# Designs tried in a protein design chat: miniprotein binders against Pentatricopeptide repeat-containing protein At3g56030, mitochondrial. Part 23

Target 1, 310 residues: Pentatricopeptide repeat-containing protein At3g56030, mitochondrial, of Arabidopsis thaliana (Mouse-ear cress) (q9ly43)
Amino acid sequence: STVNPNPTASPGRRTCVEFDNLIFKAGSSGDFEAVRRLLNSRVVNACFNTTATFKFLTNTDSYSSSLEDLRRILPQTDAGYTRKHSYETLIARLCKLGRIDDALVLINDMAIGEFGLSTCVFHPILNTLTKKNRIEEAWRVVELMRSHAIPVDVTSYNYFLTSHCYDGDVAEASRVLRKMEEEEEGVMSPDTRTYDALVLGACKSGRVEAAMAILRRMEEEGLSVLYATHAHVIGEMVESGYYALSVEFVMAYAGKDKRLDEENLGSLASKLIKRKRFKEAKMVLKEMSVRGLRMGDALREFHEKNVLQS
Below, E stands for the ipSAE of ESMFold2; O stands for the ipSAE of OpenDDE; V2 stands for 0.75 times the mean of E and O plus 0.25 times the DockQ between their complexes.

## First folded at step 16 (miniprotein)

Design TH42 (from TH27 with L14M; at its last look DockQ between E and O 0.80; V2 from the best seeds 0.76)
Fold by OpenDDE base, look of step 16:
Structure TH42 (fold): chain B 310 residues (1-310), chain A 111 residues (1-111)
Amino acid sequence: as target 1 above (310 residues)
Amino acid sequence: SRRYLLLLIEWLIMMATQLIQEALEALDRGDYETARKLLDEAIELLKLALEYAKELGNEELIRLIEKLLELVEKARQAIERGDVRKARELLREAARKLLEALEELRELEKR
C-alpha cells in the first residue's frame, strides 16, 4: 500500500494580516523566538509590518517584560531592511501607547547597533509629541536627530507647523516656516502637508477665504490636495454659517476622485444635518446619489426618509 | 530659493486681506468695535509680513507693506474719532495695496 506522499501544500502566500495574527499569538504567549522568525519570514514573503504587528504589546503588567524581550530579539532579526523595519514598526507602536521614552531607548539601540537609523524613525515620535502639544520635547528630539547627523526633513517640520496652525498660533507657525527656509537649499520645498497646515491655520483663525486662496495656490502649484485639507475648509465653512458656500465648494471639487468625493460630500452632509440645514443636506445627498457615491448608514437612512420619499 | 519666505508672506497677506474686507463689512453694519478688533489683528499680521519681507530684501514689497500698515492704522484712528467715511476710504485703499502686494509676490515666485 504505497502511502501517497501528502502533496506538500505549497506554503500559500501568507497575507500581512495572517502574519500579524501569528505574531500576535506568539507575542501574547511569550514566544519571542517565534516572533523573531515571523518577522524574518514576513519580509521574505514581501509582507510588510503594519500598525497591528506589535498590537500584543499593551500598557499592561506584561509591558516591561515584553518590551525587554523585543529589545533582545530585534537585533537578532535579519540584518538590513528586516531589522530596520521592525524597529521602525515597534517605535511607532510605542508612540501609539504613549511610551515616548521607551521609543527613544530603541532609537539609542539602533544608533549603538548601527541598524540604519534615519529620519523616518523619528517621525512617529515627533508626530506624537506635537499632537500632544509637547513642543519643547519635540524640539529636543530634533536636536537628538542632529546629534546623530540625521537631517531634519520637511515632514519633521510639518509636524510643528501643523501643531501651531491647529492652535491658531500664526506667529509660531511663521517661525517654523522661517526655520524651514534656513535649511540647506534644494533639500526642502513646501509640500502638500505644508500647505495643508497653512489652510488649517487660516481655518482655525476664522479666515476661510484665505484658506480657499491657499488651496487654489496648491492646485496652481500642481500639488495633490489631501482629504484633510478639504475637511478643514468644509468644517470651518459650516462652523461659520457659510452653508451655501460649503455646498458650492464640495461641488466644485467633485468628480476627480470618487473616494475623496465620498468623504467630502458625506462629511458635509453629516455636518449640515447636525446643524439642521436640511435643504442643503438634501442637495448634497442628491448629488451623492446621482454620482453613485457610497453613503454611510446614517446618511443613507436620512436620504431614504427625506429625499426619496419627498 | 526663498520659497518658504515667499509662501509665508503670501499666507500672511491673504489673511490680512480677509481681515480688511471683514472690517469694511463690520463698518457697513455699524459694528465699530468688531471693525477695530479686526484691524488690530490685521496690523499684527502685516507687522509679521513686514519682518519677513525685510529678510527677503525686496524693497518694493517692504514699501507696500509699510504703506498698508500706515493705511490700516489711520483707518483704526478714524474709527476711534467716529469718522467712518474716512475709515472706509482708507481701508478700500488698503485693499488695493494688498492686491498689489500679492501681485508682487507672484512675480517674485516666477523668478
Scores: ipSAE 0.782, ipTM 0.912, lowest interface PAE 0.6, mean pLDDT 93
Fold by ESMFold2, look of step 16:
Structure TH42 (fold): chain B 310 residues (1-310), chain A 111 residues (1-111)
Amino acid sequence: as target 1 above (310 residues)
Amino acid sequence: SRRYLLLLIEWLIMMATQLIQEALEALDRGDYETARKLLDEAIELLKLALEYAKELGNEELIRLIEKLLELVEKARQAIERGDVRKARELLREAARKLLEALEELRELEKR
């Protein structure tokens, strides 16, 4: 059961950090019966697993056989949410360690045990593979998902889309979008991460003005603009030598969100100063001052010496 | 309602639009080799857009993109034979047709 109604915790119950610390100590000392009991009891205390729960598992032995012991005791945890979430958390930990083959062994363990495979256990596997540009392997994982009748969701496709867009591979990105259209439950709409990937793809293809058009389209759809999308685009413009265009970009988005404006113009000004593009930096700082946007100490000092004196 | 396919075609058309505008700028400064390379890239994007417009099944959009491909290919050929004013004329017509394609896509999204 993925829906678990939890009561408000009573005074004197252990915290999530306390459970993670106890599990770390037990796992590090080889007491996997204690690990099993703690995984069960933390859920009773409304404390769900975290990214720290299996941190005793490393790529060096913290002692000799932690994964094999976890594979032995996880089937013996309380059925339902507790066991399913324990597998999900362990799979994510293995992906963080780069142990994709071991994560796939856990997928197989869940399938054989009929412990409730779902799309979300595959997300860290797909994310890791696509980030490492192991695209062929990532598609084979999708084939594995389909062999178990596990639906491929928007999040899963977005990992592929972002990877191809980062590489500037418009043809492959197009094929991913076409596959997203074909999904049997095709009531999905492009989301913020879909648009982020298309902005990135246009930038990486050298078509930054098209990226700005897509970003305007994103706003017309009422989607939230991500900090990361703006920061990445600004950085790519400056790194590629598009200084005038970078100024146009931040000005085109100025006026809607004061905090975003402060970050975009401030970050751009700092990058332009670092590259000794002082004319462009002065333009940005003057606009920040006119709009009443906050500056960090270094930018304010530069502005006072170089803009206000002119 | 084909939201991903419409967005895909729009994305390709917007990138082709920038390429055509850059090609016009390259022609204006006499950089014909850059102009030809930009048009080759635009042709590849428009061919891909046509493929997906055919999957969408919209005859007006298909007609617009087929005309766009004709205009851009003729402009590339005009550059190859040194007819810069013809190339510029054809690319300005292509720019107008790109706007028509974007308008058609917006009308389809309203459905």
Scores: ipSAE 0.709, ipTM 0.912, lowest interface PAE 0.8, mean pLDDT 86
ESMFold2 (binder alone), look of step 16: mean pLDDT 88; pTM 0.886

Design TH43 (from TH27 with Q18E; at its last read DockQ between E and O 0.92; V2 from the best seeds 0.84)
Fold by OpenDDE base, last read:
Order: C-alpha cells, then sequence, then structure tokens
Structure TH43 (fold): chain B 310 residues (1-310), chain A 111 residues (1-111)
C-alpha cells in the first residue's frame, strides 16, 4: 500500500514549523529585521502563523525590548493579510503571557494604523479575561470593540456565557443570552459553543438530564458536537455516581466518529478506574476493543490485566 | 425569531423539570429536606423563565409558567406542613405542565 506522499510538499517550500523555528532564532537573537522578512515570506509561502510563532517573546527581562521591536517592525510587514495576521498572532501570544494591557496597546496600534482591526482580534483577550473571571474588564473590552465599530459576535458572547456556566451561575448566564438576543436580528444565532455552554451550565448545576436534553437539541439543530460537550456530561455523570448511565451514554453516542469514541470511552474508562468501578470500566474497555478503538497505555495495561487475563 | 430567548427559556424549564423529578424521588425516599431544597432551586429557575417569557410576550407560556410556579410553591408548602401526599400530587401536576411549556416552546421555535 503505497503511502501516497502528500504531493503538496513542494521540495523548496518551508513548513510552518520551519518558519516558526527561524522566527524564534531571529527573535531570540534580536534580529527583528529578519523576523519582519520571515513574517512576509511565511505568508507568501502559504504558511500561516501559529501559536508558536512568537514563542521567543517571554515574560523575561527582554520582554519590554522585544515587544518594542515587534511594535516597530509589524507596521513594516506587507500590508493587508500579512500585517493583520501578524498582529493577531502577537496579540494571542500576549494574552497567553497574561499581558492583556500590552495586547490592548497593539489593538490601539492597529486602530491608529488602520491595519484591519476586526472582531477576531479581540477573541483572545476576551477568552483570557473571562477564563480568569475578570468579567468586568472583559465587558470593557466589548465596549472598546463597539467604540471602534467592531461587531460583537457570538464567539465573543460565548466566552461570557461559558464563564458563567462554568461557575454554575444560571442568572448571569441568562443575562448573557438575553444580551445576545438584543443584537441585531438575524446577525447572530446560537452555535455549537452556545449550546456547549448550556450543557456545561446544566452539568455544573448537577442537572445531567437537562444537559443531555440540550445535547440532543444540538443534534436536532444539526450542530456539530464538541468533545468538550460530551466530556461535560461524562464528567458530571461519574461525579454524581451515575456509572451505569455514563456507560449507556457513551455507548449511545458511539459509532459516529472513531476519534470521538476513543476520547469518550477512554476518558470514561479512566474515570471509572479511578473510582474503582472496575466492572463498568471493563465493559467500556471491552467495547473499545470490540470497536478497534485505540487505548492509551494505562488503559491498555489495565485491559490486558483485568479483561484479557481474567 | 427570538432564538436566544427561546433557548434560554427552554434551558431553564429543562433544568426545572429535572429538579421537580428529583424532588419527587426525594419525597419517595422520605428525604424531605432535599426535596425542599430542590424545589427552592426550581422556583428560582421558573421565576427567571417567567421573566423572560414575559419579555417574549407569549401569553400561553406566561400562563403555563405562572401555573408551574404556583404548583411548585404549593408543593413546597405542603412538604413543610408534612402533607407529602399533597406535595406529590402537586409536583406530578407540575411535571405535566412543564411538558406543556416545553411543547409550547417547540411550537414557537418552529415559527
Amino acid sequence: as target 1 above (310 residues)
Amino acid sequence: SRRYLLLLIEWLILMATELIQEALEALDRGDYETARKLLDEAIELLKLALEYAKELGNEELIRLIEKLLELVEKARQAIERGDVRKARELLREAARKLLEALEELRELEKR
């Protein structure tokens, strides 16, 4: 069976990983002109920036100088996509570093320079703030978006919704959904993440049946279901001691996506083992085996010892 | 279509439905304290649902949720009085009304 070599590797094109490594070397050495050239060259070679692109920027003594140099060279990148994409990537990196104020500075740079400020530029900031439960600050960022005539999309609201649902704060979650409704008609509709948040909220409230009902509603609406959504349900079922129900749940949803099945059944098996629910764990592992699902090493060892040798 | 409001109300009613069912189960086990707590939570959710139903302006849904609130509150009071039989009756009725509310929501979503 001739593994068809992915023909798109034209021998001369650098990979995204290679570009990231080159940018890392250049940035680490202080050669920001090289960084600029590489950012331009990357896009020309259809290698988009990644979360690793600006990995050379760290919370160290060189942070301030490196950021200053980046702020200097980014405006000098190729206009349009290259420049915009570079700012977006750097903003995401700053958010990862917890440098929200500096991310906002870059947003201001983009606004002043007219570098194509858009909703997606704010997503990393909103995500970071809401995950850190800095909700008021996140709302200030939303107001900042509005002040720049940037539309607040479903994704932006979903960060708030998810945060409140994670906390089990049904009232605040409800307020967010209400705000979503207040947006211009037809512009926004509940998406996978909206439903995921509601499933999460129900789970965090101990309402597993409601969570499952919302999950079913997602399917009825033709929305793709995230692994995370299943994980919420599985986690809550196991936590609540609904072991038989958890097995039933993963079995009911098995067979549609092998990868999803591997994750769901594997995760459940692991959780059951941790809770010393060996009978149920064996059932899950047996099913994994029958379906030819890949097991992690720990699960495989358990399976060999307790299912195959028993 | 007020998609987010409808979804919100549905979410609240679904959780309230489960709470009422769990309360019934708690009553059957003689766990009156748990039943009361569950009903308190259900009342809170139904109050929110009512608020948003009023905003939606659907009279039938408003009526249903108001009736639900009445039933659940009466059930809670019955538990407090030790009238478990009455509480169970009221909660069973509430469960039926919850289904009606969900059906109404589904119909609204199709419009």
Scores: ipSAE 0.834, ipTM 0.937, lowest interface PAE 0.5, mean pLDDT 93
Fold by ESMFold2, fold request of step 23:
Structure TH43 (fold): chain B 310 residues (1-310), chain A 111 residues (1-111)
Amino acid sequence: as target 1 above (310 residues)
Amino acid sequence: SRRYLLLLIEWLILMATELIQEALEALDRGDYETARKLLDEAIELLKLALEYAKELGNEELIRLIEKLLELVEKARQAIERGDVRKARELLREAARKLLEALEELRELEKR
């Protein structure tokens, strides 16, 4: 191998993209000693691992060999943050590849080596399992977290809650909320993602007024409302045929966050056009123009043809 | 105190409120099968809310939700026997009790 990382690391000399590219070349050619050195040196260059760092690891004919080489060299990276973050990044990569059992093998490697297991290492595993509706396996991962005395945080529970709410499974979502109340290892409170999941669950149950009430509760608690949360409500209103209500909704929230207004009114206009609700769509587009909100190309064309010229 | 349980009960009660209001609208247009299905769903949500109100240990909430279940179940029975006016009367009373339950929940959050 000809990889020669800078022996004296200086901030700002290499970029994270450059480090990721060097690691990709080294890993693809089987030079795992270069991978180890690059994982060490990038940290002293203030270039932390990214979602691209282990992109050379794929589901190909040689995938098991590459993982075993990574398992050999990761313990040999610099102790502390560097090694811990390398494991975290690799575990996330394995989850993206659908290789959950391999991710759990790395959890065990970290535990045996005492490399600093923490809650965040488990997040990609829980996220992947819940999104794939492998709920029983996800709870077994929670049991594994508890066996290592690792706290189960709001983020972890929110993966379960969001999954059940997406399915409209109110009973199971309720059980998750009850479990969150029972988590006495720390004072937990509902956060933005918790409320987002409940808005989603109400929407998936067809309960748009309940969804709006929960959205107002988010605001009363001083929580930032996600663009996605508004999108849940707008989508359900249109799906249920509540077109006038959908226009009222976006107008009621307009005027405080221009980026949110662009998302809300633009998305609604597009949905109304798709449903052939042209009168309501024209009202929304006219309001976007009056407020100086940016339109996408398709909306601008529709507006020019149907609002300005009619 | 008990912030997740209070939010959970509120979520269930809000959805039940909407279901009961839609059931009233279905009765007004003569769609009795839709009204019955909406009430069945509301009963399931109220049963969950009662379970968690009992875990919370608040006697006022428990009393309110038990009354709500009684009213909604009687309204469903009234629909089955064709007594639409009684069903509407019972559901309007249930809607008022749902507001009382929501007010009690907000009072408990302030404590």
Scores: ipSAE 0.816, ipTM 0.944, lowest interface PAE 0.5, mean pLDDT 88
ESMFold2, look of step 16: ipSAE 0.798; ipTM 0.940
ESMFold2 (binder alone), look of step 16: mean pLDDT 88; pTM 0.892
OpenDDE base, look of step 16: ipSAE 0.822; ipTM 0.931
ESMFold2, look of step 17: ipSAE 0.790; ipTM 0.940
ESMFold2 (binder alone), look of step 17: mean pLDDT 88; pTM 0.887
OpenDDE base, look of step 17: ipSAE 0.822; ipTM 0.931
ESMFold2, look of step 18: ipSAE 0.791; ipTM 0.938
ESMFold2 (binder alone), look of step 18: mean pLDDT 88; pTM 0.889
OpenDDE base, look of step 18: ipSAE 0.823; ipTM 0.932
ESMFold2, fold request of step 23: ipSAE 0.784, 0.786; ipTM 0.939, 0.938
ESMFold2 (binder alone), fold request of step 23: mean pLDDT 88, 88, 88; pTM 0.892, 0.894, 0.896
OpenDDE base, fold request of step 23: ipSAE 0.833, 0.833, 0.833; ipTM 0.937, 0.937, 0.937
ESMFold2, last read: ipSAE 0.801, 0.795, 0.769; ipTM 0.941, 0.939, 0.936
ESMFold2 (binder alone), last read: mean pLDDT 88, 88, 88; pTM 0.894, 0.894, 0.893
OpenDDE base, last read: ipSAE 0.833, 0.833; ipTM 0.937, 0.937

## First folded at step 17 (miniprotein; from TH37 with Q18E)

Design TH45 (at its last look DockQ between E and O 0.83; V2 from the best seeds 0.80)
Fold by OpenDDE base, look of step 17:
Structure TH45 (fold): chain B 310 residues (1-310), chain A 111 residues (1-111)
Amino acid sequence: as target 1 above (310 residues)
Amino acid sequence: SRRYLLLLIEWLILMATELIQEALEALDRGDYETARKLLDEAIELLKLALEYAKELGNEELIRLIEKLLELVEKARQAIERGDVRKARELLREAARKLLEALEELRELYKR
């Protein structure tokens, strides 16, 4: 969740970007005491950590030393949210660097120190492993969660579900859903990501009508639909040569969210142009224009040349 | 609430429905090999759906899926025998039963 920076920050407060820059300078220079102070001050100023906070940590010769210093100073941050949030952010950075083992070391640090280990701390690890198709390792991480009495939530299972659906493995996807049904801890129900995965799975299997039916079920259940979900359907329709149907689809769902419409119609138009389906592309671009939707540069140029000059 | 099982069964039945429809289209094209392959895939999905329907314990849904499996298997056999007319008849009946199964699931969602 990209925390939208609250635009109402008083003119005198440091921004999240400013803190990230200061932490970068401190971390790059080896001043980890300054990093510690800045992490504390950041939270006090209501500027949460970002994916850029620990960008000074890279896969270079200084990696091991910097990680050691971070492991030393993080326990010294303000107890509660500041400390927990710092660990979560660093774990996410380590996952981005492909340093999963080191992320697990930090989890162990949190467990030993009782720094508020929770399900969300494991999400970046599970996401990274499943995206890399390291499924068995991801299940070992789930077992690690259980060993620490950490509940396995819907989000955790959705990473596995999405991975299997991406591969078109209906059988394994089914097994994951079955496991989700068996989970006793809390009222678990299918969420937007669960449905997204099933739409993806249907698309990857070449079953576009099934994908659309699942999408309709999402709407009936009152769930918000992700851009990604529409993108799966659009992508598969175009790939399968259902050009008219793809136009009908995006038109049927247009009008609810301007940003979503810009993405859906823009993406479809681009795909149609690439496939030399210019008639359908012009229809989509015309609709974008009528609705006052923003076009990317390439689409705008195409529109000006082929729609407005005709 | 068994929401995951319901969703899973629905997902499987929806995909099977599309496969059967595509098989009918393949038959209309005279592409019997493609039709057979599509039905084989549909059978596998319906077997999974049956497994989970049994877990759900809904007798009507179980009955419907079992009947679907029977119809699709018979259709596949009819194709192998060159009896395309019979295969089409069986698949059309299967399509009707699929709609009934989906309706049953819809009713279960309301509970």
Scores: ipSAE 0.829, ipTM 0.933, lowest interface PAE 0.5, mean pLDDT 93
Fold by ESMFold2, look of step 17:
Structure TH45 (fold): chain B 310 residues (1-310), chain A 111 residues (1-111)
Amino acid sequence: as target 1 above (310 residues)
Amino acid sequence: SRRYLLLLIEWLILMATELIQEALEALDRGDYETARKLLDEAIELLKLALEYAKELGNEELIRLIEKLLELVEKARQAIERGDVRKARELLREAARKLLEALEELRELYKR
């Protein structure tokens, strides 16, 4: 599997990869009692479910007994964390497969069984729907959350906000922010992902200076400017095919913090190379060289072969 | 402290500021159609900002944004009449008022 091994596993115990492999083999062969046992025992071994745990479930047969067998055995897993996390992981897998209706069936299973529905179980459903621009369906899921007395959290609203900002729909993004203000009284305030969405929205609207000012506001509010924050925005731009905009964003921010510049330009160059956008990648690497920014070995080798040697 | 509403108003004002500065550049190069389109976008953002400033209940922000809308609307009309010098003067005043609005927001963040 592609799962990261459990770094806290004791010598001689199964690792997360070993558990995922065993579950894959058991599920692929139809041995769902083994799947149930492995889901229980992996938690005892501090090996939590991963994105690979239900990898045996695929779309090769959309009407298949594999999901129905999983629906049968999941209620039989150990109560509490084990069962809840198994449902969460399976729901996320179904969302990755585009099987949203099936994910909602599992939500209903959890509700009927009283297995402890919480906000985080809905996150992959909302994320998937908003990324696919199925906004009305996503709001209906929010209504479903409220019908179960499950709070709609900042993370949930940020999926909507990010989607509207990605589309450049400032009016709808504004309505989401106002909803967040109206429903949230007390200690809550905008988080890192809220600022990321607004930066993205400004960039997609062609308002790069506004994006820079929002980053400064984030800093003034005491939020750390982390690589993960910039990586998210860079990642969304590249994933969506906005390569020129991603270069403009990184270049407009460059020059304020050398460490951040190295991380942002390097990350962007790597992502552009992976997407075979070599012209844009060469431009970023040339700028890194001109500015004296450190490159990782792979980027430096690419730069020397494709920019300096030509 | 109504942080979401403050951030929302600031976001809208920042984008309007950039639009107005870009409109001034368009005027300087004689691209009046681009300038008009940029001002239309700025007006829509300022209308949203006014709506949320009213929800916030800050009278100074409301007055500043109402004045901004007046200035930008008059600048748009001046462009349509061919009075580029007046349009430029009005937009420069609007840019200064946008900075005043951002400063008011900074004071509200301190609370």
Scores: ipSAE 0.743, ipTM 0.932, lowest interface PAE 0.6, mean pLDDT 85
ESMFold2 (binder alone), look of step 17: mean pLDDT 87; pTM 0.882

## First folded at step 18 (miniprotein)

Design TH50 (from TH43 with E25Q K47Q R63T E66D K67Q K74S K86Q R92Q E100S; at its last look DockQ between E and O 0.89; V2 from the best seeds 0.83)
Fold by ESMFold2, look of step 21:
Structure TH50 (fold): chain B 310 residues (1-310), chain A 111 residues (1-111)
Amino acid sequence: as target 1 above (310 residues)
Amino acid sequence: SRRYLLLLIEWLILMATELIQEALQALDRGDYETARKLLDEAIELLQLALEYAKELGNEELITLIDQLLELVESARQAIERGDVRQARELLQEAARKLLSALEELRELEKR
């Protein structure tokens, strides 16, 4: 297929950043025909939309009419992937701005226009609502998904689960897990995010040993353990005063992933210093030095004055 | 497979186990108020676990959790009447029974 780039573009192929910058300029100046054209041509150039694509849309009064102009031109973008992804990207932008009602208007636009409404466009809406503790509204969005015959997936339920676990609400978290079992009838298994939420919930309940048991269970299932899951455990150990155990924990995981080791040992050392646990902090920093792990500026200064001088 | 329900019950049992072990430590140091509070929390978790074990329909697990609840509730009553020795014995038995429940859950998961 032939594509004629914007005539103001430099010779050669445009990058995704260049497309985002051109869209920013066009949208900021009110040239939504140019926005429409750029949304079409970027896909032809294999430059898909990014989190920056609709950054010109803000909450200031000077940009308040931009959504209505976007609602007018998005149906006029190339059918298929281009139009669907433009809607998905804009919905995610609106959620980042906290404009949930506007995101739901776009959901309805997609439904009426039959533009390929699917589960993934609802994820940022559910994530935002659950993080803001607007649980009743989030469940109404699930009802909206069902009204369009759109399946509610494990990712969607995990937003609810994580929110309840963050609050330490074991009873409500249990109710979500039961609902996941009931509606999916065992077709899907708990994933990395499910286990992360349960580790978080045990930590927020003050149950560090239970959290560690679930983390080991996660590893036995062959699931990727992410930094955030370790951070839940490290944070709770320090908060609960389990300083020796916290050092033991990070050492038990050290040696397999250098970036993870830097994050685990670095964050623990910082937390121990804040709590004035200097003996434990010095042990962690010494181990970081022995293993050649990178330290942030504050940790490096502490290490130089308190560990290397010993 | 009932993977979410099994994981949920295990999660609840693991937390109850930690609570009961901490309650034993509180009894050993004479902190009966802390021990009772920890047992109240463990009872809440075990009641949830029982509800979901009944939904799972496994008779062995239901029996184990019923027995756990009776042991922990009896230990709480023993603390209230000042019978610390009996409370300790009941909680030690509850701790052993919790390990049995966890083993049953692991066997069910593997099926």
Scores: ipSAE 0.806, ipTM 0.942, lowest interface PAE 0.5, mean pLDDT 87
Fold by OpenDDE base, look of step 18:
Structure TH50 (fold): chain B 310 residues (1-310), chain A 111 residues (1-111)
Amino acid sequence: as target 1 above (310 residues)
Amino acid sequence: SRRYLLLLIEWLILMATELIQEALQALDRGDYETARKLLDEAIELLQLALEYAKELGNEELITLIDQLLELVESARQAIERGDVRQARELLQEAARKLLSALEELRELEKR
């Protein structure tokens, strides 16, 4: 009785990680035809590209040849989403590598080929340039967007806003907000990132109360608050020596999201320890323990030594 | 919708409010130099706020911010003259007016 093994083992859906690994192997070996096939197959399997997809492309001797091969095979990917998404992912990778000029070359490829050039394609470039304080170059990219009749969205402006707020440049931040008001294309309204930037700006200028007021305004407007926003406030409170206030702040916002709580309380505890504010640190760690929050190794060790043995 | 201008003005006024409060505290500590510096920064922010309020075209807000600027400048001058009492009174009045300005902004946002 030859038990016919039921071949219906549906080939298990490859995970995003598995695709990234396969693409890495193919790209590293110079098999760009395999890369093309895998990019196509990934979308068919409902696995999106990740920041790791093109990790085989590095600033090494093979960079130029690999990029040339990628530029050759990307136009050969499935039209529509697959191709567009692949370009976006590669552009993001190039930005991470600091290859902004090459990213712009890919944008030109997309424009010439009509591969669905859109605002989101420019976001990684704008983000990278503004983070590096290359503001003039970032504005040239905005003009490039306009030249292609691509609307400049809130996200694009928020990169500039965030950069100026990070520098504590209130005047330039104000000018960006003014430009956002003048934007005629689409219904633009301040979003979570806009408010985050203003909180950051207030924090960087040492104005914690103003930062808190803006944070409260976000909540009143029904906007989701980012972890980064809390981090700005916590950071500035500790830097300014408002240790008790920082504890009160994290406690007041605790209980809504366990992961957020772990990050906020953990970050605060670490900062307090670094500043030798052990009393306040112990309070935070005790609260983490009571809430069953996960602690990093360093915090756990400190907690065991100083809270549980006391 | 003028949402960005309103938010911008609010942001500037909030920061100016805190600066004025800190200046009052500095005066109480006898740190007149710090108080003056804080007021200079507050004046800069209020000047920006005034510019954007003019763009918004709200006469009430323009008037309020202009009055605030006058109060803060007068307070700065009082400090320079060594009249701490007058400076404090002026800044307290400024703080009250800042609250009024924020209330006005909130009303505008509901519209």
Scores: ipSAE 0.816, ipTM 0.928, lowest interface PAE 0.6, mean pLDDT 93
ESMFold2, look of step 18: ipSAE 0.798; ipTM 0.939
ESMFold2 (binder alone), look of step 18: mean pLDDT 88; pTM 0.888
ESMFold2, look of step 19: ipSAE 0.781; ipTM 0.936
ESMFold2 (binder alone), look of step 19: mean pLDDT 88; pTM 0.887
OpenDDE base, look of step 19: ipSAE 0.816; ipTM 0.928
ESMFold2 (binder alone), look of step 21: mean pLDDT 88; pTM 0.886
OpenDDE base, look of step 21: ipSAE 0.815; ipTM 0.928

